# Designs tried in a protein design chat: VH-VL binders against e9q3c1r45to238. Part 4

Target 1, 194 residues: e9q3c1r45to238
Amino acid sequence: EPDELRRRESDTLLSWILTRDSWGNQWQAAWVTALNYEAEKRGGPLRLSFQKDPRPQSLQLTVEKVSSVVKSTQEKVVICHVVGETLQFLVSAGPASATGSECQLYDVHLSPFHLKVEFHMEEKREDIQIRWSFTHVPETAIKIQPQAPGEKQALGVNMLSEALEDLFKHLVNAASPSVFLSTKPTQVKEAQSL
Below, E stands for the ipSAE of ESMFold2; O stands for the ipSAE of OpenDDE; V2 stands for 0.75 times the mean of E and O plus 0.25 times the DockQ between their complexes.

## First folded at step 2 (VH-VL; framework fv_dupilumab)

Design D2d (at its last look DockQ between E and O 0.41; V2 from the best seeds 0.00; counts 0 for: pae E 8.2 > 2)
Fold by ESMFold2, look of step 2:
Structure D2d (fold): chain C 194 residues (1-194), chain A 123 residues (1-123), chain B 112 residues (1-112)
Amino acid sequence: as target 1 above (194 residues)
Amino acid sequence: EVQLVESGGGLEQPGGSLRLSCAGSGFTFSSYAMTWVRQAPGKGLEWVSSISGSGGSTYYADSVKGRFTISRDNSKNTLYLQMNSLRAEDTAVYYCAKGGYDFWSGPSYFDYWGQGTTVTVSS
Amino acid sequence: DIVMTQSPLSLPVTPGEPASISCRSSQSLLHSNGYNYLDWYLQKSGQSPQLLIYLGSNRASGVPDRFSGSGSGTDFTLKISRVEAEDVGFYYCMQALQTPYTFGQGTKLEIK
């Protein structure tokens, strides 16, 4: 019974997120912001710069596990674990000293992906903060491919490609994206149920 | 300041084993390829083995393939060379070297070297 | 395996004069990405090797500008415009295009 109530709360909140008109852009923007923050914080000889992907994406998210935590009479947190089919990014990569013209653009895919999602709600606030983080699981496959594929790489360049993959894994595991979504009605009432 | 310190050298009999270690400091260890290069007494340099930053790719000279194993523990910032089935020809100073980082060409040069550890294989 | 051949193997020089060391590979070191995978190292007596030149012509950090590398494909040259006493030692070229990575035989630079 408690599991079923938690499931329905998370399903309602997830459904509310997915029906927002700008969700795709806010999702991407939050990821881009969080990943670029981690990349800048890390530094090092290899720099990654994440970019919004203008291609439309279908998010196929399923809820795995749910919990609810009440922190006070004014604040409620709902935590759930979700699984998605494919998470993808556009990434510009180059040496730390590079200008934009010296960088290469890559498509990066993670499939499947697992997230811990937190919905933070406050009594007097007219929005909901949604924060999420990547959950490492061994079955997640990472695919990195340049947007201008063509020729085989030197052996040293193959080792560089592994370094790019490892750096990307580090950044995505460290990032904690978030958005604020308004609860003011725009002909949609799903957020009212909490 | 980048520092590489080798250890584990010594005297062994033919057919014996040694494990060399190289402790790295002053750089993000897991971001760089690492390499072993050896130098027999009075001779030139010979590349022995290389390993990628993650440890996912390893490469060996033909003279050591099947006998030596390169590995790394990135949590300890340490590179290893397991040397089995030692031969007299393996007698050398063994250097640990850090790969440089060039995005366009990859790790293609050794920008920092340790002081070496001596391996002697004799009856 | 790519064979690297250095010449000369012994190079006596007068301080202040130029020096030149040749390195030839048994096959081209020019990759389709535009880089020549050829490096130069100096080993002074009792010391570890140190990088001088990487990828054919790039000077490593802290290396004086009297050292220069040139060449492409199979023929490469290290030049020292004015030899100084601290330049004494063994010079090695190395290819890093493909494993096994291979060094030249070394060139001993010494003061006359």
Scores: ipSAE 0.012, ipTM 0.560, lowest interface PAE 8.2, mean pLDDT 81
Fold by OpenDDE, look of step 2:
Structure D2d (fold): chain C 194 residues (1-194), chain A 123 residues (1-123), chain B 112 residues (1-112)
Amino acid sequence: as target 1 above (194 residues)
Amino acid sequence: EVQLVESGGGLEQPGGSLRLSCAGSGFTFSSYAMTWVRQAPGKGLEWVSSISGSGGSTYYADSVKGRFTISRDNSKNTLYLQMNSLRAEDTAVYYCAKGGYDFWSGPSYFDYWGQGTTVTVSS
Amino acid sequence: DIVMTQSPLSLPVTPGEPASISCRSSQSLLHSNGYNYLDWYLQKSGQSPQLLIYLGSNRASGVPDRFSGSGSGTDFTLKISRVEAEDVGFYYCMQALQTPYTFGQGTKLEIK
């Protein structure tokens, strides 16, 4: 019972951390960085550039299956499964030789999304590295469509979107985003907003 | 060199069925949309059906919707057209066409065509 | 459905002279991405269709420079600067903006 209670408290704390605005901004940036890295690594005739979607995102996250592994006396890894409702990005796609003006913007949506999240805690560090990876589940929908909703799209553009969707599936599976969370006391101003 | 070779044409009675095939070579088959276009004797060109590179999206002319099914096996580099409930008006040369590709506009033209296979529907 | 209308339907031409074929669509083929989804095809006697022009003005690979496509929106033109004997056949315009893809009636180019 005590262990279960501790687990529940840990789950609640992790859930809270993951819902913070500061975390949201960092994790989106990390996604963009990781996706761009994978896109560049893959190469090819199509250049993809991911960027943050400026539209508000519902980052409601649920933490599940929390476990911990002690790697050493100085290193502990906490692993959990995180479920979110919607993850969205913008992606610019065009020929590798194209300029920004020659690229088409697409909306990328994942719904729902499942992540394996790892918290790396080291005694000698004042920060925690958080790394995560995308987990495919049958119910996950990945959709890419040209920006400007409501506009009738040419059939060819729709087929291109489908091709991009397949490419994105590979990229998101390969991506390994990470952020560093500082354990240092935050300024009093941040505490007042709690 | 890009090659498209149609097969499966023949003579059928009204109400019959026929399956056309198109073998593609010389290009990455799964990367391109494929299309069937037909031409009745002495008439113009008529779009019949298209399928995306992955096969996830299919499109049909109203004249064949519910009767024809387009599919593809990318492992075999082959495009298919299952034709059921054939009618006299389905008599035509059926061409397999490869979709062109542009990173901005996507598939929007047919850059390569097969030699066609003849389908005749007659009582 | 988008209706494609070609004119003329018959085009007798003297070799060496220019030729022009018009294609009109019942609605604009100009997409917001800036491209016109209009193609031109040539079908020579006893042969399969071949691509001449795609997306309004782009010449396909291997197509002689005497062929050119122009226009935007609903009005398009295929021009042959100097007609040659090998240019004889049926010319078709096709819109690929939306399904169903639709072709013009075809223009028969023949030598006088």
Scores: ipSAE 0.097, ipTM 0.642, lowest interface PAE 2.6, mean pLDDT 86
ESMFold2 (binder alone), look of step 2: mean pLDDT 92; pTM 0.947

## First folded at step 4 (VH-VL; framework fv_dupilumab)

Design D3a (at its last look DockQ between E and O 0.04; V2 from the best seeds 0.00; counts 0 for: pae E 19.0 > 2, placed apart)
Fold by ESMFold2, look of step 4:
Structure D3a (fold): chain C 194 residues (1-194), chain A 123 residues (1-123), chain B 112 residues (1-112)
Amino acid sequence: as target 1 above (194 residues)
Amino acid sequence: EVQLVESGGGLEQPGGSLRLSCAGSGFTFSSYWMTWVRQAPGKGLEWVSSISGSGGSTYYADSVKGRFTISRDNSKNTLYLQMNSLRAEDTAVYYCAKGGYDFWSGPSYFDYWGQGTTVTVSS
Amino acid sequence: DIVMTQSPLSLPVTPGEPASISCRSSQSLLHSNGYNYLDWYLQKSGQSPQLLIYLGSNRASGVPDRFSGSGSGTDFTLKISRVEAEDVGFYYCMQALQTPYTFGQGTKLEIK
């Protein structure tokens, strides 16, 4: 019974997130910010810069496993594991010395992708903090395509794939993207990275 | 042009050891998965082991796990297979193969192959 | 392990005639990224294997147009539109979807 109730609560929260205009406006920016922060920290032979993709995309998420933690009488955290079919990023990549104008743009697709999603609720607040991070990255297929394919690519695809896999694995254990969503029907909150 | 040259094969007794080498040239060695494939006399092809460009990921066939160790020295552009506890069924021609571009665990095809080196295990 | 089954195991062909080799896998080789992780190799007598077809249907560099690969999921076919004398040898399919990578038993193509 308690597992079924937690599942229903998580399904409700996930459905609520997916229908929020503020979620649609904020989630990619939060991911791009978090990914760029971690890319700069890790360094390495490739310079990576994630760009907000102007093409609209909608995450198609399925709840796979649910748990929740009650921290106190005024604060609750709901944790669930979700799977999505495809996530797209625009990535500018080149040798570590390259500038933005000297880098190649790539379409990067993750399929499937796995997330841990945390819903942080405080009884006295009018918003919910939502944090998420990648999980099970080794099972995630990474497809890389140059946006304007030339006769020769600027980077070896294997090196880019290894760099992205390492970066996504790092996000499992590091600061993750975060947004605040208002519990009121028409309000939005500033997007944040944790 | 891409070239792969195997060496280190020979005759050994059961329980013995051999170390195979594969020298790569004509490509950026550290950027590609490398693979060993073997072929027993009169038999088909059998995948043995693969290693990532950095050397951080390794995979083995069940028949060789715990006995063979794949490694690479990217400063020497050389792939290795350390073969311990040799058995008669390890008798084969061993091929070194270069993987193509691949984003997943292991290469998705083997686009260049060496000439092979022969390992014979008998008493 | 994914089992790869080739048919026929022996394929005598008159020069100039077409030839077809079947390869069946014990599970689907179609990844969610849209690629079929199946390759075809030719090994001529006394030589190393050479890549013919990769990822289901893509011809490797230098492979003549008379070779084509088709199929998806569990059933794949290598076709030779006009067999030439230099095509004799053993043909192997291989799955590269997951380790351990596995080959079919081989098909000996020979001139009759």
Scores: ipSAE 0.000, ipTM 0.441, lowest interface PAE 19.0, mean pLDDT 78
Fold by OpenDDE, look of step 4:
Structure D3a (fold): chain C 194 residues (1-194), chain A 123 residues (1-123), chain B 112 residues (1-112)
Amino acid sequence: as target 1 above (194 residues)
Amino acid sequence: EVQLVESGGGLEQPGGSLRLSCAGSGFTFSSYWMTWVRQAPGKGLEWVSSISGSGGSTYYADSVKGRFTISRDNSKNTLYLQMNSLRAEDTAVYYCAKGGYDFWSGPSYFDYWGQGTTVTVSS
Amino acid sequence: DIVMTQSPLSLPVTPGEPASISCRSSQSLLHSNGYNYLDWYLQKSGQSPQLLIYLGSNRASGVPDRFSGSGSGTDFTLKISRVEAEDVGFYYCMQALQTPYTFGQGTKLEIK
């Protein structure tokens, strides 16, 4: 019972951390950076450029399977599984030789998405480093479609989008986004919850 | 130079199994769709199966669905076709073909073909 | 499934003369992206198929300029301006608009 209570408290704390504005503000930026890095690293005849979707995204996250590893008296790593409803990006795709104006913009959706999230905590640090990676599960749907409405996404019809979907699947699995989250309270309510 | 070399063909009885392989070289294997096309003796070409570069997407002709499995090992630059529950009508030369596409059209043609491997299903 | 119909099925030609093969699809192969997903392949005797034309009108690398593809929608044509002895074989059209990919019956080009 005490261990379960501690686990619940830990889960609640991690969940709370993931709801912070500082996390939300850095979330998509970190993904974009990581995806672009992987895209560049992969190279090839196509140039892919990821960017933030300007549409509001719901970051309702569920925390599961929390584990902790104490590395030292001053360093602790917490690992957990995080589930979210929808992950959205925009990706510009075109020939490597093409200019930006020659690229086509696509809307990318992952739903639901599963992450392995690592929290790196150090006693002397006023921030927490959060790193995560995408975990593919069978229920995860990845959809890529042109931003412009009207093109059918039936299998075999939109062959280009399907090819991009496969490429994106590779990139998202390889990506390792990270952020630094400030633990300094900015609001009275946040200070009281610590 | 792009090269595709098929192997694994042979004689099998109905209901038997066979695994075909296709080794690719001279191109970035993981970047291209790969396809199996077969040709029965004295007949035309028939599309059998296709697989995306990463292997995440697979497609099959209705005639082989549930019996054939296309896969690939990009670390070995090799395409596979596992054929189970073989039938007499599966008798054919099986060609491995490299997919070609440009950015605007996606996968749309087969620009390179192997020499083929012969599969014979007979009692 | 999209049905591909070629004509003629047999095409005897005299060297130096032009040749034309027709391919019709049961559905339009014109995609909204503006491309026609129609390919032409040649299979010479005892050889593997080789790509001649892709996306309706694009000549593949290494293919002589005497070969040309035209058409849009449901009607396509492969033309050979001057037939050579090396052009003997079976010509196939293939649609790649949707799975299953489907081939025409093939056209046998022979020298008279």
Scores: ipSAE 0.027, ipTM 0.622, lowest interface PAE 3.3, mean pLDDT 87
ESMFold2 (binder alone), look of step 4: mean pLDDT 94; pTM 0.958

Design D3b (at its last look DockQ between E and O 0.04; V2 from the best seeds 0.00; counts 0 for: DG spot H99, pae E 15.5 > 2, placed apart)
Fold by OpenDDE, look of step 4:
Structure D3b (fold): chain C 194 residues (1-194), chain A 123 residues (1-123), chain B 112 residues (1-112)
Amino acid sequence: as target 1 above (194 residues)
Amino acid sequence: EVQLVESGGGLEQPGGSLRLSCAGSGFTFSDYAMTWVRQAPGKGLEWVSSISGSGGSTYYADSVKGRFTISRDNSKNTLYLQMNSLRAEDTAVYYCAKDGYDFWSGPSYFDYWGQGTTVTVSS
Amino acid sequence: DIVMTQSPLSLPVTPGEPASISCRSSQSLLHSNGYNYLDWYLQKSGQSPQLLIYLGSNRASGVPDRFSGSGSGTDFTLKISRVEAEDVGFYYCMQALQTPYTFGQGTKLEIK
């Protein structure tokens, strides 16, 4: 019972961390950076460029399977599984020889998405490094479609989108986004929630 | 050189089953959608089924839906057509075709065809 | 389903003369991406079909320049500037805009 309570408290704390504005502000940027890195690394005949989706995104996250590893007296790593409803990006795709204006813009959706999240905590640091990776599960739907909603697409275009989905799947699995989250409370209310 | 070689055709009774194969060479097999087209004796061409490069999407003519299954093994560069519940009207030469596409248009034509394999369904 | 209608169904031609085959679709094959999803195939006697024209007007590799495709939307035309004996066979148009892919009835080109 005491262990369960501690686990629940830990889960609540991690969930709280993941709801911080500093996390939210860096979340998409970190993804875009990591995805673009992997896209460039892969190379190939296609040019892919990821960017933030300007549309509001609901970042409701559920924390599961929390475990901790003590690396030293000063370093602790907490690992957990995080589930979110929808992850959205924009991706520009086209031939490598094409200019940015010649590329087609696609909406990218992952729903639901599962992440392995690592919290790196060091006693000497006032921030927490958060690193995460995408975990593909059978229920995760990955969709890439042209940004023009409602447009009837030719079958061939749909197949192209599928190919891009496969490519994206590879990239998202390879990506390792990270952010640094400040633990300094800016408001008394935030400190009380710790 | 791109080559497509069909096999698996034969004589079957109504209600029987056949599995057609198409071996592709001379191109990156997984990069292209593949298609089966059939031609009944003395008739025109009829689209039967298509499968995306990855195999994640399949498409069927209404005449074969629920009876035929298109699949592929990209590791073997092979396209398959499992034909169940065969009917007399399924009698035809079956061609496998490689889909061609422009990057922006996607798969939109068949640039290479096999020689075909004959399927005869008769009592 | 998109219905493809070819005309004529029989086309006797004198060698050296031009030939023209029409293909009409029941729906526009012009996609918003600017492509017409219309292909032309030739099937010679005892042979497999071969691609002649793709996406309305693009000549396939190895196809002689005497073949040309034109048209947009619902009306398409295959032209042969000078018919040769080797051009004998059945010509098919096909739409690839949506499933099911559908072929025209075929046009039999014969030498007079």
Scores: ipSAE 0.174, ipTM 0.672, lowest interface PAE 2.4, mean pLDDT 88
Fold by ESMFold2, look of step 4:
Structure D3b (fold): chain C 194 residues (1-194), chain A 123 residues (1-123), chain B 112 residues (1-112)
Amino acid sequence: as target 1 above (194 residues)
Amino acid sequence: EVQLVESGGGLEQPGGSLRLSCAGSGFTFSDYAMTWVRQAPGKGLEWVSSISGSGGSTYYADSVKGRFTISRDNSKNTLYLQMNSLRAEDTAVYYCAKDGYDFWSGPSYFDYWGQGTTVTVSS
Amino acid sequence: DIVMTQSPLSLPVTPGEPASISCRSSQSLLHSNGYNYLDWYLQKSGQSPQLLIYLGSNRASGVPDRFSGSGSGTDFTLKISRVEAEDVGFYYCMQALQTPYTFGQGTKLEIK
């Protein structure tokens, strides 16, 4: 029963966070930033650049397991494992020596995807730090497709797709994006009536 | 409801120029590749040109390469086809079409079509 | 270029009977990702084309269950289990594996 109460608490917290405007505006940017950091750190002959995708993306997460809850007089940490249905990225790829005209744009999807999510709350702060990392499980399918019509037919696309998949898996497993969200409800001051 | 409305067709002489427009509504225009397909009188369908959602990649049939230019203005939800050096064989109804997007398969099918605009090229 | 060949080019059918249209490509349309890049369109008289089947076998939204697509690689078939009067028109297959995208010649389906 105590594990079920932690699960209910995690579900409530997750639901609240997913409805915050700042989460919706910031989660993808944080992930892109973390992935680009890892891509720059790794280097190599194939250049990857992750981009924020303006297209709508549902990030519907459900709690699978609660890992641990750490509490102190000033801090509360909730760690849980969550599952999402589909996660997508927009990625530019090409040789590291190439200019922009030689780079190709790809859609990369993960389905389903698993995250370890840490919520860190501190009593003196009016924000929550949310940090997450991808957990690789065998059921996760990673698919890489050229975004533009016609690019599906380049002879090197199959081999490049395999190399991109392996590189993408490495970068996603290494990245740990984070976001800070305000805990206070938005308050609007009424305009003075004249 | 997805709607595509072509305009700009008309009568031209060989060697002339014409610009077609296609206004899109009812979907997020910039998310989808767009395509021109034409049909000469009494003939079948012929793919003419396609453009990616961002506009960064363009593709042309050999019969129009170097003469036609596809473009889009995503701020106006409008697709264009600039047709230069027109020939009699360019006479056709020109349809704009929206590509349906599937992540795993990519853009590969035309799920919505406009009503077409007629281009006639004759002396 | 990938050549698409349809047969028959003319298909008279008695209402209520099945119909079958064949489409063959000059090279395989099966991509290594597992999809066949072959679509079917219907154009009724005086109308724009409409999508029937995409990726070989997927029925487009609003298309009746009597339409089905099958095949893989170079050989594809569109079947209508029971032809109705509203099904008359020209049927086209198209490959979307690589540019230039190419259509078959069309099959005119008519009620006898």
Scores: ipSAE 0.000, ipTM 0.465, lowest interface PAE 15.5, mean pLDDT 79
ESMFold2 (binder alone), look of step 4: mean pLDDT 94; pTM 0.956

Design D3c (at its last look DockQ between E and O 0.03; V2 from the best seeds 0.00; counts 0 for: pae E 11.8 > 2, placed apart)
Fold by OpenDDE, look of step 4:
Structure D3c (fold): chain C 194 residues (1-194), chain A 123 residues (1-123), chain B 112 residues (1-112)
Amino acid sequence: as target 1 above (194 residues)
Amino acid sequence: EVQLVESGGGLEQPGGSLRLSCAGSGFTFSDYYMTWVRQAPGKGLEWVSSISGSGGSTYYADSVKGRFTISRDNSKNTLYLQMNSLRAEDTAVYYCAKGGYDFWSGPSYFDYWGQGTTVTVSS
Amino acid sequence: DIVMTQSPLSLPVTPGEPASISCRSSQSLLHSNGYNYLDWYLQKSGQSPQLLIYLGSNRASGVPDRFSGSGSGTDFTLKISRVEAEDVGFYYCMQALQTPYTFGQGTKLEIK
């Protein structure tokens, strides 16, 4: 019972951290950076460029399977599984030799998405480094479609979208986004919850 | 230079199993769809199966669904075709083909072909 | 399934003369992206197939300019402006719009 209570408290704390505005503001940017890095590293005949989806994203996350590893008296890593409803990106795709104007823009959706999230905490630091990676699960659906409305998804195989989907799967699995989250309370309510 | 080399062909009895391999070189293997096409003696070409670059998507002809499995090991630049429950009508030269890629259309053609490996199913 | 129909099935030609092969699909191969998902392949005697034309009208690398592909929708044509002895073989059209990919019956080009 005491261990369960501690786990619940930890889950609540982690969940709270993941609801912070500073996290939300950096979340998508970190993904974009990581994905672009992997895209560049991979190379190939296609050039992919990821960018933030300007549409509001609901960042409702569920925290599960919390574990902790003590590295030292001053360093602790907390690992958990995080589930979200929808992850969205914009992807510009074109030939490697093409200019930006020759690229086609696609909307990418992952639903639901699962993450392995690591919280790196150091006693002397006023921030927490959060790193995460995508975990593929069978229920995750990936949808890629041109941003321009009206292209009838022909009942036929959209081979281009499928190719992009495959490449995206590779990139998202390889990506390791990270952010630094400030633990400095900006509001009285936040200070009380620490 | 792009090269595709098939292997694993042979003689099997009906109901038997065979595993074909195709080794690719001269290109980034994981970036392209790979395909198996077969040709029965004195007949035309028949598409058998395709697999995406990462292996996340697979496609099969109805004639081989449930019996054949396409897979790939990108670390070895190798394409595979596991053929189970072989039938006489599976007798053919099996070609490995590299998918062509166009950013506007995606994979839509086979720009390189191997020399083929012969599969004979006979009692 | 999309049915591909080639004509003629046999094509005897005199060297230096032009040749034309027709390929019809049971469904339109024109994708919303503006491309026709139709390929042409040549299989010479004792050899593997080789790509001639992709996406209806694009000549593959190394393919002589005497080969050309045309057409849209359901009707396609492969043309050889001046047939050479090395052009002997079986020509196949293939649709790649949807699975299963399907080939035409093949056209046997022979020298008279």
Scores: ipSAE 0.026, ipTM 0.581, lowest interface PAE 5.9, mean pLDDT 86
Fold by ESMFold2, look of step 4:
Parts: C-alpha cells; sequence; structure tokens
Structure D3c (fold): chain C 194 residues (1-194), chain A 123 residues (1-123), chain B 112 residues (1-112)
C-alpha cells in the first residue's frame, strides 16, 4: 500500500499548491528568474533574456508516476513527476553586446512538458519550498516563433530560431526554479487584488 | 590575434590600494568572461576573480572577497581589479585571462593569458 | 571548495619517452550536461600559462598531437607521447565546474 499512500499524498499536495493564489503569482517569475540566471552564467555571443508573459497562464499539472518520499526527523521531501499541457515564455534574443532595443522578441511554447517537482517541508518553518526542473523527453515539442512577423526581423530568422531552440533546451535543462509558499491564511489586501 | 596586456602593478604597503588594468584586443571583448589569476613568488596558480561578459555577474576567491573588486569597461575593452586593504600574501604576478566559449559547455577554460603585472606588498 | 591534487609534483623524463601526470579532484567534475570541467595548463620558464587541454580531453588550438588528456569524474591524466625539450615547465590542472576555480599544485617536468 505504500505506492497508493505516496500517490495520494503527492496528488493532494500538488492540488493544494496549484490552487494557491501565491503559487499563481510566483511560478512564472521564479522560472524566468532561474532561466535568466542560467543564461547569464552561460554567457557567450548569443544572449537570452526571459520575460514574464503578461497574459494569465495556469498550469494544468497531473502526477504521472508514483512519487518518492524522503523523510528525516526535521525535514520531509516529496518528489513527484508531473506532466503539463502547455507552457509559454517570452524571450528576447540578440548579440551579447546588444541593448534591449536591438534584440528580437520570441514566443516559446512547450507542449506537452514533463517536470520533476520537489516539495521541501521543514518542521519549524511556516512555508513550503517548491523546486522543479524540466525532464527531457523526446515527445516534448518546443516551438519558437518571432513575436513581430515582418519588419524588424533579421534575414536569417529560421537559423536564429534553430540556434535559439538549442540554447533554450540547454537552459531549461540546467534551471531549477523554486518558490516558497506560506502556510498562513491569505491576507485581505492580497485577496482583494483581482 | 588575441592580446591581453596588464598594467598597474607596483609596490604598496600593507593596507594600501592598487588598481590593475588589462587591455584586450583581437576579440569581441563583451562576449567573454574575464578572469584574474595570480601566482605568488615560487608558488602555483591561484584563481582570484572572474566577471561575465556583461559585467552582471562577479565571482571572487574567499581570500580576496570584500577587499578586491573586479570590473570591466566594455567601451574601452578593459578589465580592472581594484585591490584594497592589501596584505603581504597578495604579493604575486597577476595575470589577466580570457574565458573560452563553447555553445554546449559554456565558459570552462582560459584560452588566452596576458604577460602578467607584478604586485609587491611589503612594509 | 574542490581540492585538486596532482602527482607527481616533480617529473624528470628522458627525451623521446612518454610522460604522464595525474590529477585527482575531491569531487566529480562531470556535469549533468556530460562534460568534465577539467583543464590543463603549461607554464614554461619565464612565460605566462598556456591552455593545453580543456574539458578533459580537447586539445587547445596549436597544441601538438603528442599531448592528450583522458579521465572522467575524479581522476584525470595528461599524457605526452614523446617528450621534447620544449615541453619542460610546470603543468597545472584546474577544475572549472564551480567557483572558486581551483588549480592543482603543479608538476615540474624536467629533462634528465
Amino acid sequence: as target 1 above (194 residues)
Amino acid sequence: EVQLVESGGGLEQPGGSLRLSCAGSGFTFSDYYMTWVRQAPGKGLEWVSSISGSGGSTYYADSVKGRFTISRDNSKNTLYLQMNSLRAEDTAVYYCAKGGYDFWSGPSYFDYWGQGTTVTVSS
Amino acid sequence: DIVMTQSPLSLPVTPGEPASISCRSSQSLLHSNGYNYLDWYLQKSGQSPQLLIYLGSNRASGVPDRFSGSGSGTDFTLKISRVEAEDVGFYYCMQALQTPYTFGQGTKLEIK
């Protein structure tokens, strides 16, 4: 019965996290932050800058496989593998010496995608750390398209998109975004910010 | 031809300050990590500090954190090391090194080095 | 910090014969991207260091075929198939997996 208990715990925890307002407000920013960190660390002649998409985006994540639980007297880590339907990022790309105005903006779509998600809980903390990383699978489609077709595009847009796709794959595999979610009730001011 | 030329070394007293410069040419300066490595007399090599191409990320050895500041001016193709609160153990030849670049692995090695500039700290 | 340990620290060699220098790290230098972040440098008398081998086994530009790097994880070897007089100097391994970057103590290669 341990597999059923682990799955039920993972399903319950995932469901709780995905319905928190604080998760909805933080997950994309955390991913953008982690990706930008990896891009800066990598360096090189082609530079990427990830941006938060202003349009609402909710993740539809479901547990794909039985998770594992790692527990000590003071810490509990729940690890599960999840699958999601669609992700989008906005990415600015150009030469490393270029300013933002000299860069091209791209839409990057992942569909479907797979994540390893870790839930870190400590006995004496009032929050839960959620850390996740992309799991590479051959069926994950990555599409990269210039956001502004027509003018302001380089002649070699197709080649740039191929190089950008390769670079994006490497950065996603290296990034490990995280958020801290409070176990406290939602504050009235935040709840009124619709 | 990639060239790196250090300057600004000299004799200082403990607690003093010194500013090293490294002029780069023959490559697109802003694309690459730049690094300071030092070598005390008769000793091996010690990494001191690195800076990303944009200057947005800086890294320091524990022995110099809080005392040394790495910076770059990409408009002048110049790397700097501001050395404050100098100690006798900072006595060394200071080398400027260019980071290499590989698409898949990223920066991982120092492919070109300057001739070095000597810093002596003694009372 | 990752500690890099070279052996031997002194390596007298007969010209025309092979030479081998070992480098061991206190933790694996194999990154999840599949690369070993281990480089080799040569410092000849009165000169600045020069890159010989990067990422464990890749020869830098202009480095003769007689130099080769091998190994993975924590154990790495630099080999010179036929030592020449111009090869004398100090050899250093360096890990570039994470800051602080760290060098081995150096190996002095001498002819005799």
Scores: ipSAE 0.005, ipTM 0.539, lowest interface PAE 11.8, mean pLDDT 81
ESMFold2 (binder alone), look of step 4: mean pLDDT 92; pTM 0.947

